# VH-VL binders against b1x536: the designs that were tried, part 3

Target 1, 201 residues: b1x536
Amino acid sequence: MSASLSQLVHQLSARFNNQQQAFDNPPLYAHIVVNCRPLVHLLPGSLLIEQSYAMDPLKPYRIRVLRAQTRDEKLIIFSYSLSDEQKYWGSVYEPERMLKIEEKDLQAIEGCNYIVRKKNSNFIGEVEPGCRCLVDRKGVTTYIVSKFELTNKGEMRTLDRGHNPVTHEQLWGSLGGVFEFNRTTDFSKEIPYDWIEEWKK

## First folded at step 1 (VH-VL)

Design t02 (framework fv_sotevtamab)
Fold by ESMFold2-Fast, scan of step 1:
Structure t02 (fold): chain C 201 residues (1-201), chain A 120 residues (1-120), chain B 112 residues (1-112)
Amino acid sequence: as target 1 above (201 residues)
Amino acid sequence: QVQLVQSGAEVKKPGATVKISCKVSGYTFTDYYMHWVQQAPGKGLEWMGRVDPEDGETKYDPKFQGRVTITADTSTDTAYMELSSLRSEDTAVYYCATGYSSGWYPFDYWGQGTLVTVSS
Amino acid sequence: DIVMTQSPDSLAVSLGERATINCKSSQSVLYSSNNKNYLAWYQQKPGQPPKLLIYWASTRESGVPDRFSGSGSGTDFTLTISSLQAEDVAVYYCQQYYSTPTFGQGTKLEQL
């Protein structure tokens, strides 16, 4: 289990983009950059994730802290929001700013954790069951269905949809298919050796 | 076992460029950052910069920015540090160093050092 | 940059006696959320590269004798050698790794 947790965090720790997909299908797929980088000073498995448009990489449209760990023999990625998100925009490009993020800045997002399974060399994650990962968009509430797949070849695929909590009708999310990302920068070298030692216990 | 072996001593004239190497063995070269540290006579240790051998990403201390170039060759598991426009103040021992983790962690493994002397 | 200042610049201690070296940082290197001090101590002998002794301010590196200990928190740190041996004669450096790494100027430890 500890080997799987270490492998998951290594495969997550990268900068990804969907440049090829966006180039091939510009009206259907925005060019997105995803940075997922270890928060080396926090508890093992802590990662800062920023998602941004490639044309404006320092102003993410989504910023979160993730924490990968094992619970009840399952691989889980816990999701946290930051109390002051704008203060840390673009910090994934500046490690010294990342080091200012403290545990007290993290707010757990109940219902939005990912349950992860290992299939061969790949990891497949999906948001926990219960339709409880709620997002309120200007008075319209949806629950999110989110899946990802990570490969040991530097690929990541994602699928995100929002549904009506009462009718379960899909209200947003591409019907065109999954977003296909490729690793462009490896952040796995920043994973602290004490995290790896802790995971062996 | 982990070993970092550096190239031999260099004597250069002011204005010249020096390039020193650091060959690694005993670990996967692309798994860790390679850092370079300067130690001038009578002064302490000064971090110069680092390279990520997997993609060539570099970061330099502002004091050396513009004069230092750090590179890595994965075909030979060798890192390089090139310092240009040499001045007498650049006379120092230069170390390559790495650790089990990167990102501003203490340095567990060091090369033996390379003395660079800059004199007229 | 965080500035590291050591004291004294040099110290002479008799064999078997206690040696104490101090290190001050210009700002705190303690992370309150994980309660870790991002501070290391190195030993350097003539003609050799530095050797890591202590990290996280007080954690001894594998193979380092127990007479070496680190203490302190925030901005004030101490390296102690409880009973000096001849092989401990060296220059000692503190280093912060809270941000871009910086080292103290060094303390030369000599046998009295």
Scores: ipSAE 0.005, ipTM 0.475, lowest interface PAE 15.0, mean pLDDT 85

Design t03 (framework fv_sotevtamab)
Fold by ESMFold2-Fast, scan of step 1:
Structure t03 (fold): chain C 201 residues (1-201), chain A 124 residues (1-124), chain B 112 residues (1-112)
Amino acid sequence: as target 1 above (201 residues)
Amino acid sequence: QVQLVQSGAEVKKPGATVKISCKVSGYTFTDYYMHWVQQAPGKGLEWMGRVDPEDGETKYDPKFQGRVTITADTSTDTAYMELSSLRSEDTAVYYCARESYDYVWGSYEYFDYWGQGTLVTVSS
Amino acid sequence: DIVMTQSPDSLAVSLGERATINCKSSQSVLYSSNNKNYLAWYQQKPGQPPKLLIYWASTRESGVPDRFSGSGSGTDFTLTISSLQAEDVAVYYCQQYYSTPTFGQGTKLEQL
């Protein structure tokens, strides 16, 4: 288990983009950059994630803190919002700003945790069941269906869809495809040795 | 230290099934994928498939899919390969081979330790 | 599947001389995201299993003598033995692990 947790966090710790997918499919896929970087001063497994359009990388349309842990013999990524998101916009590119994020700035997002399983060399995560991961998008409240797959070859695939809480009709997100990301910058070297030792206990 | 020890040579008739074992020692069996590779006499190496001993998940090469079954028994730290509907062309040495493992990145399909090989002869 | 082609099929080299074995893949085994070549080399002596020599195209496995080196990138790879020893007489295989594993047909290295 501890080996799986360590692998998950290392494989998440990167900058990813879908440049090739966007180039091949301009009408269907925006060019997106995902940065997921260790918050080395917080509890083991803590990561800052920023998702932005490649044309405007310092203004993420989504910013969250993630914390990967083992609970009840399951791999779980806990999701947290920041109390002042705009204060930390683009901080994933600036370690001095990023590392000023404190535990008190984090608010757990009920229903938005990912349950992760390992299959082959890949990690597959899905947001927890119950249709409780609520996201406000363009003034409309939806629940999110979110899935990801990570490979040890630096690939990440994601699927995000928002649904009407009452009718369950899809209101936004991909109609049938997944976003296909490739790792461009490695942040896994920033993972502290003490995190790795803690995970071995 | 690390050892992969395979069962002994087999002689089978066409149409028979053979089951070969690969017993491991010197490491945690569930941490490494186990692969099987075929080598016909005087020929090169052909990948057959692999198993994840932790959960029993398998992958097979399409050439062998339908005839090969790869399994793992964690109580005895032993991987198995069964090949059914044997033909004379299946006469070969069969190897188990351990997939390399990196603590950070996981497994990559190059092979750091190999069993000694098991000769299977299919003859009428 | 990615097809691996080795050249030559056989090679005879005198003791102390350089031996070079080539390997070509039908498509690139260089992954741009991590800048790694998913290519390994094995040595096989008669009656023995293959022995890993090199992985990631150029990284020597622990215990492998420094006269063995790997080079190349993308689709063209070379295994070099800088000064042949008698114990190096064997068949050598390249293998890609970019996708489902495939091996070259082997190169038989003989002492001249």
Scores: ipSAE 0.005, ipTM 0.587, lowest interface PAE 9.8, mean pLDDT 88

Design t04 (framework fv_sotevtamab)
Fold by ESMFold2-Fast, scan of step 1:
Formats: structure tokens, sequence, C-alpha cells
Structure t04 (fold): chain C 201 residues (1-201), chain A 122 residues (1-122), chain B 112 residues (1-112)
């Protein structure tokens, strides 16, 4: 599992955008930037993820800490919120600021963890079952159905849908709305040697 | 730079219809609900309704339902609010806004137009 | 339809002194699953649109001075200005976004 865990974290550690998709289809796709960068001072597999509209990259609409680990021979990405999110907005562009995030700032978000499987050289992740991953969308709280695929060619595809927690009706998300991202900056070189050593145990 | 630019002031007779525009720039129009808010002179803010520019879905406050129509034109990145059967109490500043929207996180995307004064008089 | 009620309707405070504005919702705007209060505060000056100051009851919007703070949970909320400046003279509104947005009636803050 250690080789797969290392590969997953390397493939996640990047800046991605869907500029080409947004340019080709302005009425259908937002221009989104996703930054996922190693928090080298925390436990192995810890990443800061910021998702933002390209027009406002320093004010993410979603900021989380992710932690990729192996549990019961499965790859899992644990999701954490930050107790003071605004303090760290845009910090993915400023390493000294993002590296001030401490364990005490993290709040586990049970229900929002990704279960990841490897298929050949690609990784496919889905949010855990239970309808417990709560996301605010357009002023309404929904639970998210989220899937992603990472390729070894720097591509990422995502599908996100939000459902009413009571009625389970889909409230947002396109039926054909797979977002197509490409890696633009590589953060995988920032992964510390001690993480790689730990993953070999 | 995110900017919401509304059409200019209107003077209408009782019984007429007014249509106000809100042109957006600096973000992807289809990502956010566009809301409309009424503010009568010297009074507070009252939500009228909203449109989802991606699919044209609308929701209105019962007070305005039947007289208000909110639409979006994705080819020009412009939202519209049309209010019919105007009466003197409809005299107000009308705002378009992306208020109360949150993406996958907790950050509100909250921008307002400059406001459009509609005066209803004989 | 959640009703928002502010108090007082108007308040006069001397420069450098503390201003406190209260907001009450007719039902809880705390969502238990994420432990967040769906409450915002806006500032409006004459001739201008409202400006977002605070969201999630206590999170200050980027660029808003630290003399502004929000507190409270569930149904009772407070906006505090720790040391009034001349530019803070305005009408303040609370707003819930737990359901279809509704605003309080506004509190007019004046300089003594």
Amino acid sequence: as target 1 above (201 residues)
Amino acid sequence: QVQLVQSGAEVKKPGATVKISCKVSGYTFTDYYMHWVQQAPGKGLEWMGRVDPEDGETKYDPKFQGRVTITADTSTDTAYMELSSLRSEDTAVYYCATLGYYGSGSYPFDYWGQGTLVTVSS
Amino acid sequence: DIVMTQSPDSLAVSLGERATINCKSSQSVLYSSNNKNYLAWYQQKPGQPPKLLIYWASTRESGVPDRFSGSGSGTDFTLTISSLQAEDVAVYYCQQYYSTPTFGQGTKLEQL
C-alpha cells in the first residue's frame, strides 16, 4: 500500500485548473483553480486544499486540510476543516503562512472522507457512504456526492452533486457536469523525505 | 474585478411594468444565484427572489409572486427583474446581489449592484 | 419564513466608545451537523448598497476592521464595534441564510 499511498499524494500535490474547458464552454463551466499543497510540518499525507474561482484566487470558496492514509488496506483521504478558515485564505500561495497551520486548528469532518481505489495508474475516489458530507451551496446546506479521478498524465476529473438532506432530491450539480482539470504547477517535490520513509514501514 | 452594473433610474405610471437589468463581469455568471432586493425610501431590505442563470430556475417571495419575473441571459451575462402592475408603494431602490451564496466551503460570494431607483407617480 | 428582529431601532454612541446591536431570529439558524450559524451582518451608508461585514455569525469579511465583531448562537446574535469611528455611522442589518434570506429591520447608528 505504501507505493500506492506515495503515488496518490504525489498526484494530488499540484495546482490544477479547468481553463480550457471553461474557455470552450462559458455558459456551462466555471473557471476553477484547485491548489493542493503538502503541509510538510504535519503528519504524513497532510495537504492544504483551496478551491477558488479564477477571478478571485485568494478567496477560496472551499478550504480544507486533507490527510491521505492507509487504513485496513484501503486508501482513505480524511477531510478536516480549519477553525479559522479566513486566516489561511490564499496561504497555499505563501508557504510560510500555510506552514503555521497546527493540529489544534483541524476539525475532523466525519462523512466527508474519500475512499480511494487504484485502477492501473489512475486513482478513483468517492466520498464515503451515509449522506453525511455537508456542503453549503447557493445559500442552502446539502450533502455532497463527490467523485474524482486522477491520472498519471496530470489530469483530474471531478463530479460533484448536492442533495437535500431530508428529501434527497438533487439541488445542484450538472447531469453532464464533469469538470476537467489539468495540472499547471507541481508541488510534489515539496513532499518531505521523512514522509516517504514513514510510508515504507 | 467583480462588478454588478444596473440600468438607470426609471419613472413609471401606476399600472405600468418596469424591467431592470444587472450586467455582471469578473466571474462566471452561471456559478451564482442572482438575487433581487427591494428597499423602499427610508425602509429596510426585502428579498424579492432569485434566478439560477445556469438553468433559469426561479424562486420568489410570496409578497411579489405573480407580479415579479426574474430572468437571466447567459449570452450577455445579464440578469433582469421585471415588476408589473406598478403602484406607488413600489417606489424603491432595487438591487441585484449575489448574497447568501456559498460554494463547497463557507465563503459567501457577496456582491451588490449600485441600485436602481424606480419612482411610480402620475 | 424566519423573522429577524433587531434592537435597538436607533443608537447614538460617542467616538471611541463601544456600540452594541442585537439581532433575534424567530427560530434557530444554527445547523447542528456543521455547527454553523447562518447569520450575516451588513453595513449600509446613505446612497450606497449594503456591505458585508460578518458571516457565520462571527467570521469577519476580508478588509473589515477588527473593531467589528460578531457573537451569539442559535437565535440571539450581537454585532459589536469596540471603538466607534466617524466612518462607522450607518444603518446595520442582520440577515439569516439558513432558509430563504430575510433581513432585520435595521439599526441606525448615529454619533453622539
Scores: ipSAE 0.000, ipTM 0.423, lowest interface PAE 19.3, mean pLDDT 84

Design t05 (framework fv_sotevtamab)
Fold by ESMFold2-Fast, scan of step 1:
Structure t05 (fold): chain C 201 residues (1-201), chain A 119 residues (1-119), chain B 112 residues (1-112)
Amino acid sequence: as target 1 above (201 residues)
Amino acid sequence: QVQLVQSGAEVKKPGATVKISCKVSGYTFTDYYMHWVQQAPGKGLEWMGRVDPEDGETKYDPKFQGRVTITADTSTDTAYMELSSLRSEDTAVYYCARGLYSYGPFDYWGQGTLVTVSS
Amino acid sequence: DIVMTQSPDSLAVSLGERATINCKSSQSVLYSSNNKNYLAWYQQKPGQPPKLLIYWASTRESGVPDRFSGSGSGTDFTLTISSLQAEDVAVYYCQQYYSTPTFGQGTKLEQL
């Protein structure tokens, strides 16, 4: 399991974009950049994730801390919000600011953890069931349905949809499409050896 | 440009309290830690403590044994260092210094404030 | 607490010659997780605050002349001035930021 956890964190640790998909079909797909970078000073498996429009990369529309762990023989990515998100906007591009994030800044987000399974060389993750992963978008509270697939070829596919908590009507996100990302920068070399050793215990 | 400007020299009697200010400009005050460093005449540098202006979290060197209090006022972009129960060995130049991380390094420094403790 | 010890306490070097200052930590300041040495070097001239020269043991701060270089790892570190200039006469301090900050006692560099 430790090998699978290490592989998951290595495959997550990158900058991804969907440039090809967005340029091939602009009306259906926005050009998105996803940065997922190790927070090497925090507990093993801690990653800062920023999701941004490519036209405005320093102002993410979503910023979180993720922590990949093994619990009850399952791979789980725990989701955390930052107590002051705007303070850390764009910090994924500035290691000195990113390293200022401390454990005390993290708040666990109920219902937003990903349950991950391995299929051959790929990882498939889905937000836990229950419609409890709440996010505010344009002044409206929605719950997120989210899934991803990572390949060992540097590909990532994601599906994010926001739903009305009462009516379950989809309020944002793709109606039928999966976002298709490709790795452009590798952050996996920043993963500390001490994390790998801890995961083997 | 980044500037850290400290309050002026102080002369205090033993047992008194001194409070030194450090006003910053040229950067976002809450993005960096603010540290305080003591330098006795002809001696080296001693770290006293620091504050995170974002939330007021402080860390202190145990050597100052509850005598030092460091605070930050984000409405005026000013950090403070208060040292109580002053003794003659507290005679020193006190510096504020901006920290990139929780414990350093320190890339910008105030000009220093001389505190003299004598009767 | 990590104790920082510098050597020598004082050093006299002729203009244009190489100056070497050493710094030893009582415990390693290399963080295995990120392979970085939490070690900085400062220059202090009389009546002035310290000025950051080097951080991460070997990264030169912006605006610092190329003649200054840092090296070492773990517990043993060196600051080198390849060709001493008159304005380099100062006291030099090493500092660890791996844990609660501590400074070396300082090395006074004088012109011979």
Scores: ipSAE 0.000, ipTM 0.440, lowest interface PAE 18.1, mean pLDDT 86

Design t06 (framework fv_sotevtamab)
Fold by ESMFold2-Fast, scan of step 1:
Structure t06 (fold): chain C 201 residues (1-201), chain A 122 residues (1-122), chain B 112 residues (1-112)
Amino acid sequence: as target 1 above (201 residues)
Amino acid sequence: QVQLVQSGAEVKKPGATVKISCKVSGYTFTDYYMHWVQQAPGKGLEWMGRVDPEDGETKYDPKFQGRVTITADTSTDTAYMELSSLRSEDTAVYYCATSPYYDFWSGPFDYWGQGTLVTVSS
Amino acid sequence: DIVMTQSPDSLAVSLGERATINCKSSQSVLYSSNNKNYLAWYQQKPGQPPKLLIYWASTRESGVPDRFSGSGSGTDFTLTISSLQAEDVAVYYCQQYYSTPTFGQGTKLEQL
């Protein structure tokens, strides 16, 4: 399991974009950049994730702290919000600013954790059941249905859909299918050796 | 060759629980998902859920969530589907079916069991 | 869930004539990474389990006669039987496996 946790965190630690998909299908897919970067000063598996439109990369439409851990022999990515999100917008591009995030700034988001499994060489994750992962998108509150797959070739596929919390009607999500991301910058080398050693214990 | 053999027909009273089996041969059990599909008399096919025999991970359709339990026993290459709190509208033929794992998704349902008729009557 | 809708609900065709069954998905089942449509067609005869005929929208399963063909992409799919034989009388189902599996409601094919 510890080897799988290490592999998961290494594969997450990157800048991803869907440039080729967006270029090939501009009416269906926005050009999105996802930055997922180790918060080396926090507990092992802590990552800052920013999701932004490529044309406005310093103003993420979503910013979170993730923490990958093993619980009951399962891989779980815990989701945290920041108490002052705008203060840290774009900090994933500025390590000195990013590293000012403290544990006290993190608030666990009940219902938004990912349950991750390893199938063959890929990691497959999805948000925990219960329809409680609430997210605001374009001023509307929805619960998220989110799935991802990570490959060992630097690929990430995601399916994100937002649903009405009362009626369960899908309110947003891609009609063209899944988003296809490719790793463009590798942040896995920033993972501290002490995290790797801790995961072996 | 690939075979899926299901247990025999069951007659149950409302409120009872039924557990049906699907024994496989001719392929590596852990390489494929095992699905369960309900077909009420004269009706179409409705997916209930599936198990990954490799780790026991399951997915269920929300309509059956809370009443259905799907399991796999790799020592006997047998999958099970248990349906509780039976109602007359659960009267149906239940099929097990295999699919490969492709990337993020399952594949087409390559092989099917012969079906098990479950009748729920007072 | 992706909703699968078939048309027509029933169809009667004379032996030797062409039968065409349509299937529409509520969202695309085309995966851009591998350029494949995650769409299958099944044949079910009375008292029997469904039998896989076509997968990836257009690939015939081994042992399926070449009179069966699948076409379409994205959201609109067609199953064609070029020359109906008596043994082809059955209910036909489309199915997407792009996400949580869902089936069309079925098309009953009868001999005229």
Scores: ipSAE 0.000, ipTM 0.542, lowest interface PAE 10.4, mean pLDDT 87

Design t07 (framework fv_sotevtamab)
Fold by ESMFold2-Fast, scan of step 1:
Structure t07 (fold): chain C 201 residues (1-201), chain A 119 residues (1-119), chain B 112 residues (1-112)
Amino acid sequence: as target 1 above (201 residues)
Amino acid sequence: QVQLVQSGAEVKKPGATVKISCKVSGYTFTDYYMHWVQQAPGKGLEWMGRVDPEDGETKYDPKFQGRVTITADTSTDTAYMELSSLRSEDTAVYYCARWGYDYEGFDYWGQGTLVTVSS
Amino acid sequence: DIVMTQSPDSLAVSLGERATINCKSSQSVLYSSNNKNYLAWYQQKPGQPPKLLIYWASTRESGVPDRFSGSGSGTDFTLTISSLQAEDVAVYYCQQYYSTPTFGQGTKLEQL
C-alpha cells in the first residue's frame, strides 16, 4: 500500500492541460488547465488543486485542497474546501502564497471524497457512493458524479457531471464525454522525503 | 489458475455482425482491463480496444472505431467483442487478453477465435 | 500511431548460438518522468496465443528463462537469446504501450 500511495501522489502532482483535445474539437471541449501541487508544509498527501480555463489561469472555476491517504487498506483522496477561496486563487503559480494555507482554513466536504483503486498501472478514482457530493450551481443543487483515471504516461482522464438529487437527471457536465489531459509541468519532485518516509510506516 | 476461454470459430457473410465471448476465471474480473487483439492469417497483431469490466468504460483504436463494440458482463465474468459490417479483410484470429499488473503488458491471453468472412 | 519496425523479418540460428532481434519505434517510448521504456516482447508459436517475455524493455516476465534479455532505450530496442534452444523457434513481436498499443510486424526465428 505505501508504494501505491506514493505513486498516486506522484502521478497527481502536476500541471495538466487538454490542449490537443480542445484543438481537435473546440465546440465540445474547452481548453482547461488543472494544477495539482504539493502543500509540503501540511500533512503528507496534501495537494492544492486549481481548475481553470487556459485563457484565464489565475481565476480558477474550482479550487480545493486534496489529501491522499490510506484508510482501512484503501486509497482515499479526502476533499476540502477553503474558507476563503478567492484569497488563494492562482496561488499554485506562487508558492509563497500557496504555502500560507493552514489546516484551520480547510473544511471537509461531506460525500466528496474519492475512493481510489489501482488497476494495472493506472489509478482510477470515483467520488464516494451515495449521491452526497452536493454542489450548488446558480441556486440549483446537484450531486456530482466524478471519475478520474491517471496513467503512468502522464495522462489524466476526467468525467464530471451534475445530477438532480431527486430525478437523477444530468443537469450539467461534459457533452463530449471524457476530458483528456496530459502533464505539462511535473510537481512530483516537490514531494518531501519526510512524506515518503511517513508512508513507509 | 488464471484462464481466458473464448467462444468457438465463426463463419460469416460480408456485411454480417459477429460477437465473440471471453470467459475468465482464476482472478477478480473487475480488477483488470480486458483487451481485444486481431491477427489476420500470416500477419501480425493489431490492438482493437479494451473495456473496464467494473464500469463498462471502453477505448478503441481509430481503425475499428464505429464498427467494434466491447462489453463486459460481471454476472458471468465474460467479456465480449462485437464487430459489425464484416469484410473479407476481417478474416482473422481474435484474442482477448488481460493487461497485467504493474505495467507488465498482456500477461494472459485467450486461445483465440477464428472468424472467417466469405461470400 | 507509433509505428514499430522489426529487423530482420526472419533469421536462422544454430542451437547454442546467440540470436538478436531489433525493434525500432517511430517516436520515443521513453517516459522522461519515470525513466521507463514502454516496450514489451512476445513469443508466439504456431497455433498458440502470444506469450509475454519482457516488459519495461528489459524486465523478464516470471517463468521466462534467463537466456532471454531485452535492452535499448527511446526508439531502438533489442531482444537477445544468448544460447538458442530448440523450443525457442517461434515468431517474436515487440510492442509499445506508451500510447495506443502497436506491435512490430514480427521476426520469425528458425533453427539453422
Scores: ipSAE 0.000, ipTM 0.515, lowest interface PAE 13.9, mean pLDDT 87

Design t08 (framework fv_sotevtamab)
Fold by ESMFold2-Fast, scan of step 1:
Structure t08 (fold): chain C 201 residues (1-201), chain A 124 residues (1-124), chain B 112 residues (1-112)
Amino acid sequence: as target 1 above (201 residues)
Amino acid sequence: QVQLVQSGAEVKKPGATVKISCKVSGYTFTDYYMHWVQQAPGKGLEWMGRVDPEDGETKYDPKFQGRVTITADTSTDTAYMELSSLRSEDTAVYYCATEGLYYGSGTFYYFDYWGQGTLVTVSS
Amino acid sequence: DIVMTQSPDSLAVSLGERATINCKSSQSVLYSSNNKNYLAWYQQKPGQPPKLLIYWASTRESGVPDRFSGSGSGTDFTLTISSLQAEDVAVYYCQQYYSTPTFGQGTKLEQL
């Protein structure tokens, strides 16, 4: 299990973009940058994730803290919001600012954890069941269906959709299908040796 | 529509080996683990193990470890459970079952779909 | 292994009345970090395989009537049928998936 957890965190620790997909399909796919960078001063597996439009990379449309852990033979990525999200916008590009995030700034997001399985060299994750991962958009509450696949070749595929909590109809999300990302910067070398040692326990 | 169809009833002598099949349809066979569950007559359910059809990785309950072998054949979308050194206590209905299909799998083992069951009788 | 114990072993309930079945685990199946209980409930009729009713202790499987509900946390769980229908006569099993899957011994529900 420790080897799988280490591999998951290494494969997540990168800057990804879908530049090629967006270039090939501009009406269907926006050019998006996803930064997922180790928060080396927090508990093992802690990552800052920022998702932004490539044209405005310092103003993410979504910012979260993720924490990958093994518990009872399960790979889980816990999702946390920041109590002051705007304060940390773009901090994934500024390590000293990013590393000012403290445990007390994290608020667990009920229902938004990812259940992850390893299949060969790939990781497949889905937000936990129960339709409990709630997101407000323009005063309307939706629940998220979110899936990802990571490969050991620097590829990531994602699918995010928001659904009506009562009717379950899709209200927003991918219309062109799966977003296809490629790793452009590797942050896995920032993973502390201390984390790797903790994961072996 | 998801369907798991198991092979028919078997009657075996003590010491023999039995091999039961479970043919799947209605989903991508390699996407989810296939599990096997034993139910002795008038008794409860007991998990035996599972296989990953993509790479053949298996995990077994210690009670059956060493006697059970679970395999998958992707060319026929069929999983198998082989139990050796049969004893009268192995008389039971054996089920194949899949884990949750919509929210991924492999990390929570509650069972959405079940085969119809295969009765194995071990008698002299 | 986590041992699952159900109570009662059997019960009889009149049509339209409430049925309650209890399940106790030898160890907590609540994962505190995600606040989820790794607990499922199944219905089994004679000659048929088990049918999933509830997962995550309280989430109803698609297609399961809303008269079925699950509750509880940690080590003590309850399956409730708010108004018994004739087709609900069956054996019910709880199952934990916090570790290697284990099932309760079953509760036989009969019509009074």
Scores: ipSAE 0.000, ipTM 0.450, lowest interface PAE 16.0, mean pLDDT 84

## First folded at step 4 (VH-VL; framework fv_sotevtamab)

Design z01
Fold by ESMFold2-Fast, scan of step 4:
Order: C-alpha cells, then sequence, then structure tokens
Structure z01 (fold): chain C 201 residues (1-201), chain A 120 residues (1-120), chain B 112 residues (1-112)
C-alpha cells in the first residue's frame, strides 16, 4: 500500500499543461496550466495545487491544498481550501511563499475528496459520491463531478462538470471533451525522504 | 461519422516485419487512445498495446513487448502497428480500436481488420 | 493479470428462446467508490470486427436492441438475450478494463 501512496504523490508532483490540445483545438480547449507541488513543511502527502490559464499563470482560477493518504486500505486525496486564497496566488512558483502556509490556514472541503484506485501503473480518481462538492461559479452554486487519470509517463487526463444541486442539470464543464495534460516540470524531487520513510511504517 | 480504416492484407515470410495502418476520421484523433488487438484464426481476442496520439506514450502487453511498436502520425490522423520477427503463429487478423472514453478501455469503434499471413 | 473465463464454450438456442452466457473474472472488477463494474460485452460475426454491446456490466451501447442485457457484479457476470433472433448467431466475448484489458475465450452462440 505505502508503495502505491508514494507513487501517487510522485506522479501528482508536477507542472502539467494541455498546450498541444489547446493549439490543435483553440475554440474548444483553453490553454491551462496545472501546478501541483509538495508542501514539504506540512504533513506527508500535502500538495499545493493551482489551476490557471496559461496567459495568466500567477492568477489561478482555482487554488487548493491536497493531502494524499491511505485510509482503510484505500487511497484518498483530501481537499482543503485556504482561509485567504488570494494571499497565496502564484506561490506555487515561489517556494518561500508556500512555506508560509500553515495547518491552521486549511479548511476541509466536505464532499470534495478524491477516491483513488490504482489501475496497473495508472491512478484513477473520482470525487466522492453524494453530489456534495460545491463550487460557487459567478454567484451560482453547483456541485462538481470530477475525474482524473495519471500515468507513470507524465500524462494526466481530467473531466470536470458542474451540476445544479436541485435539478442535477449540467450547467458547465466539458460536454464531449477530456482535457489532456502532459508533465512539463517535475516537482517529485522535492518530496522529503522523511515522508517516504513515514509511508513505509 | 467515426471511421477507422485499416490497410490491406499482407503476406509475409518468417522473420519479416509488417506495418499496418489505421486512418481515422470523424473525431479528434489526439483525444482518444488507439489500441491494437490480435485475433488468430478461430481464436479469441488478445490486446497488444495502445498509444496516446497526443503524447506519443505507448503501453504494450508483455507477450508482444520487444516485437511490437505502435506509432501515431498526427499530421495524417493515422496510427500504425509494426510487428517484427514474424512467425507462423503471428498469422492473424489485427484490429485497431478506439476507447469509448479516454483512459477506459471499452472499445466503441473498431477498424475492419487486416489479415496478416505468415508463410514460407 | 485478470483472467476472464466464459461458460459455456458453445451454446445452441432455438429462435425466440432465452440465451445466457456467463463470465467470471479472477478478481473483482468492481470499483466500490463509484459502484461501477469495469466489464464489457462484445458480439463478433464471421468476417467482421467485434461490436460493443454492453459496458459498465449493464449499460447497453447506443443502437443495441433491448433484448440484450448485462447483469452481475464483482467477479460473476451474465449476458442475456431474452428472445434469440437469427441475426444474433455470433461469438460473444466479455472483457475487463479495470486493469490492462483482457478478454474471455469467447462463447459461440448457434441456432438450434
Amino acid sequence: as target 1 above (201 residues)
Amino acid sequence: QVQLVQSGAEVKKPGATVKISCKVSGYTFTSYDMHWVQQAPGKGLEWMGRINPNSGNTKYDPKFQGRVTITADTSTDTAYMELSSLRSEDTAVYYCAREFWSGYEDFDYWGQGTLVTVSS
Amino acid sequence: DIVMTQSPDSLAVSLGERATINCKSSQSVLYSSNNKNYLAWYQQKPGQPPKLLIYWASTRESGVPDRFSGSGSGTDFTLTISSLQAEDVAVYYCQQYYSTPTFGQGTKLEQL
């Protein structure tokens, strides 16, 4: 199990972009950068994730803290919001600013955890059931359905959709397209050896 | 409409190499993995491998690893499967097949198949 | 590797009668968190490529007649044809996609 947790965190620890997909299909796919970087000073498996348009990488449209753990022999990625998100915008590019994030700044987002399974060398994650991962989009509350797949060769695929909490009608997100990302920068070398040792216990 | 069109039948001698093409139309080639499946005469289906046409990333079944090479040409929306060191047991119909949803291997569209005969 | 085993190897059924084909996986293909079975069924007629009939163990592919149904969970799965038509004579394969794809050996369905 500890080997699978370590592999998951290593595969998540990267900068990804969908440049090729966006350039091939500019009307259909925005050019997005996803940075997922170890928060080495926090509990093992803690990562800062920023999702940004490539034209404005220091102003993420979404910023969260993730924490990958094993619970009841299952891989889970817990989702946390930051009490002051704007304060930490772009900090994934500046490690010194990331070190200012403290445990007390994290608020668990009930319903937004990912349940992850290992499929050979790949990891497939889905937001937990219950339709409770709520996101406010332009003043309208939706729940999200989110999936990702990570490969050991630097690929990531994602599907995100937002639904009306009452009617369950899809209000935003991909109708027919999966976002396809490729790793451009490897942050896995920043994973502390003490995290790896703890995961072996 | 979605179409996968494969190259024509091949007759090869033992030790030769064969390269089969699969040209796609009707969808975005780079958004779905392309898989290759072997079917020997009167036998079942055996997965050989796949390619992500966007990244070029490949995965092969260990049984074929070392002899099979899968490639993709995004300028012509064509996937290729090359099988080397051919033996009589490689006589089979070879299919290309698209994933129903990227990252999940339930195959919604298949090529028509290419018969490869390996004989002296 | 997940090994897929079908039974029977061949089956003869009269027109209008029920045909049942079984598939067993060597380990569970159910992902408990989303309650989905990563199991598909295909039909193959002579000289043609396989055609997807069922995915997620029980979801019928678009255009597939409602006489075809899939059931089961975990390691034991069944494909049922409620009333055999002449055009249904074919070989049927189950396939798991929980891990690297593997197929069952096939069940040949013939008209009695």
Scores: ipSAE 0.000, ipTM 0.425, lowest interface PAE 16.5, mean pLDDT 85

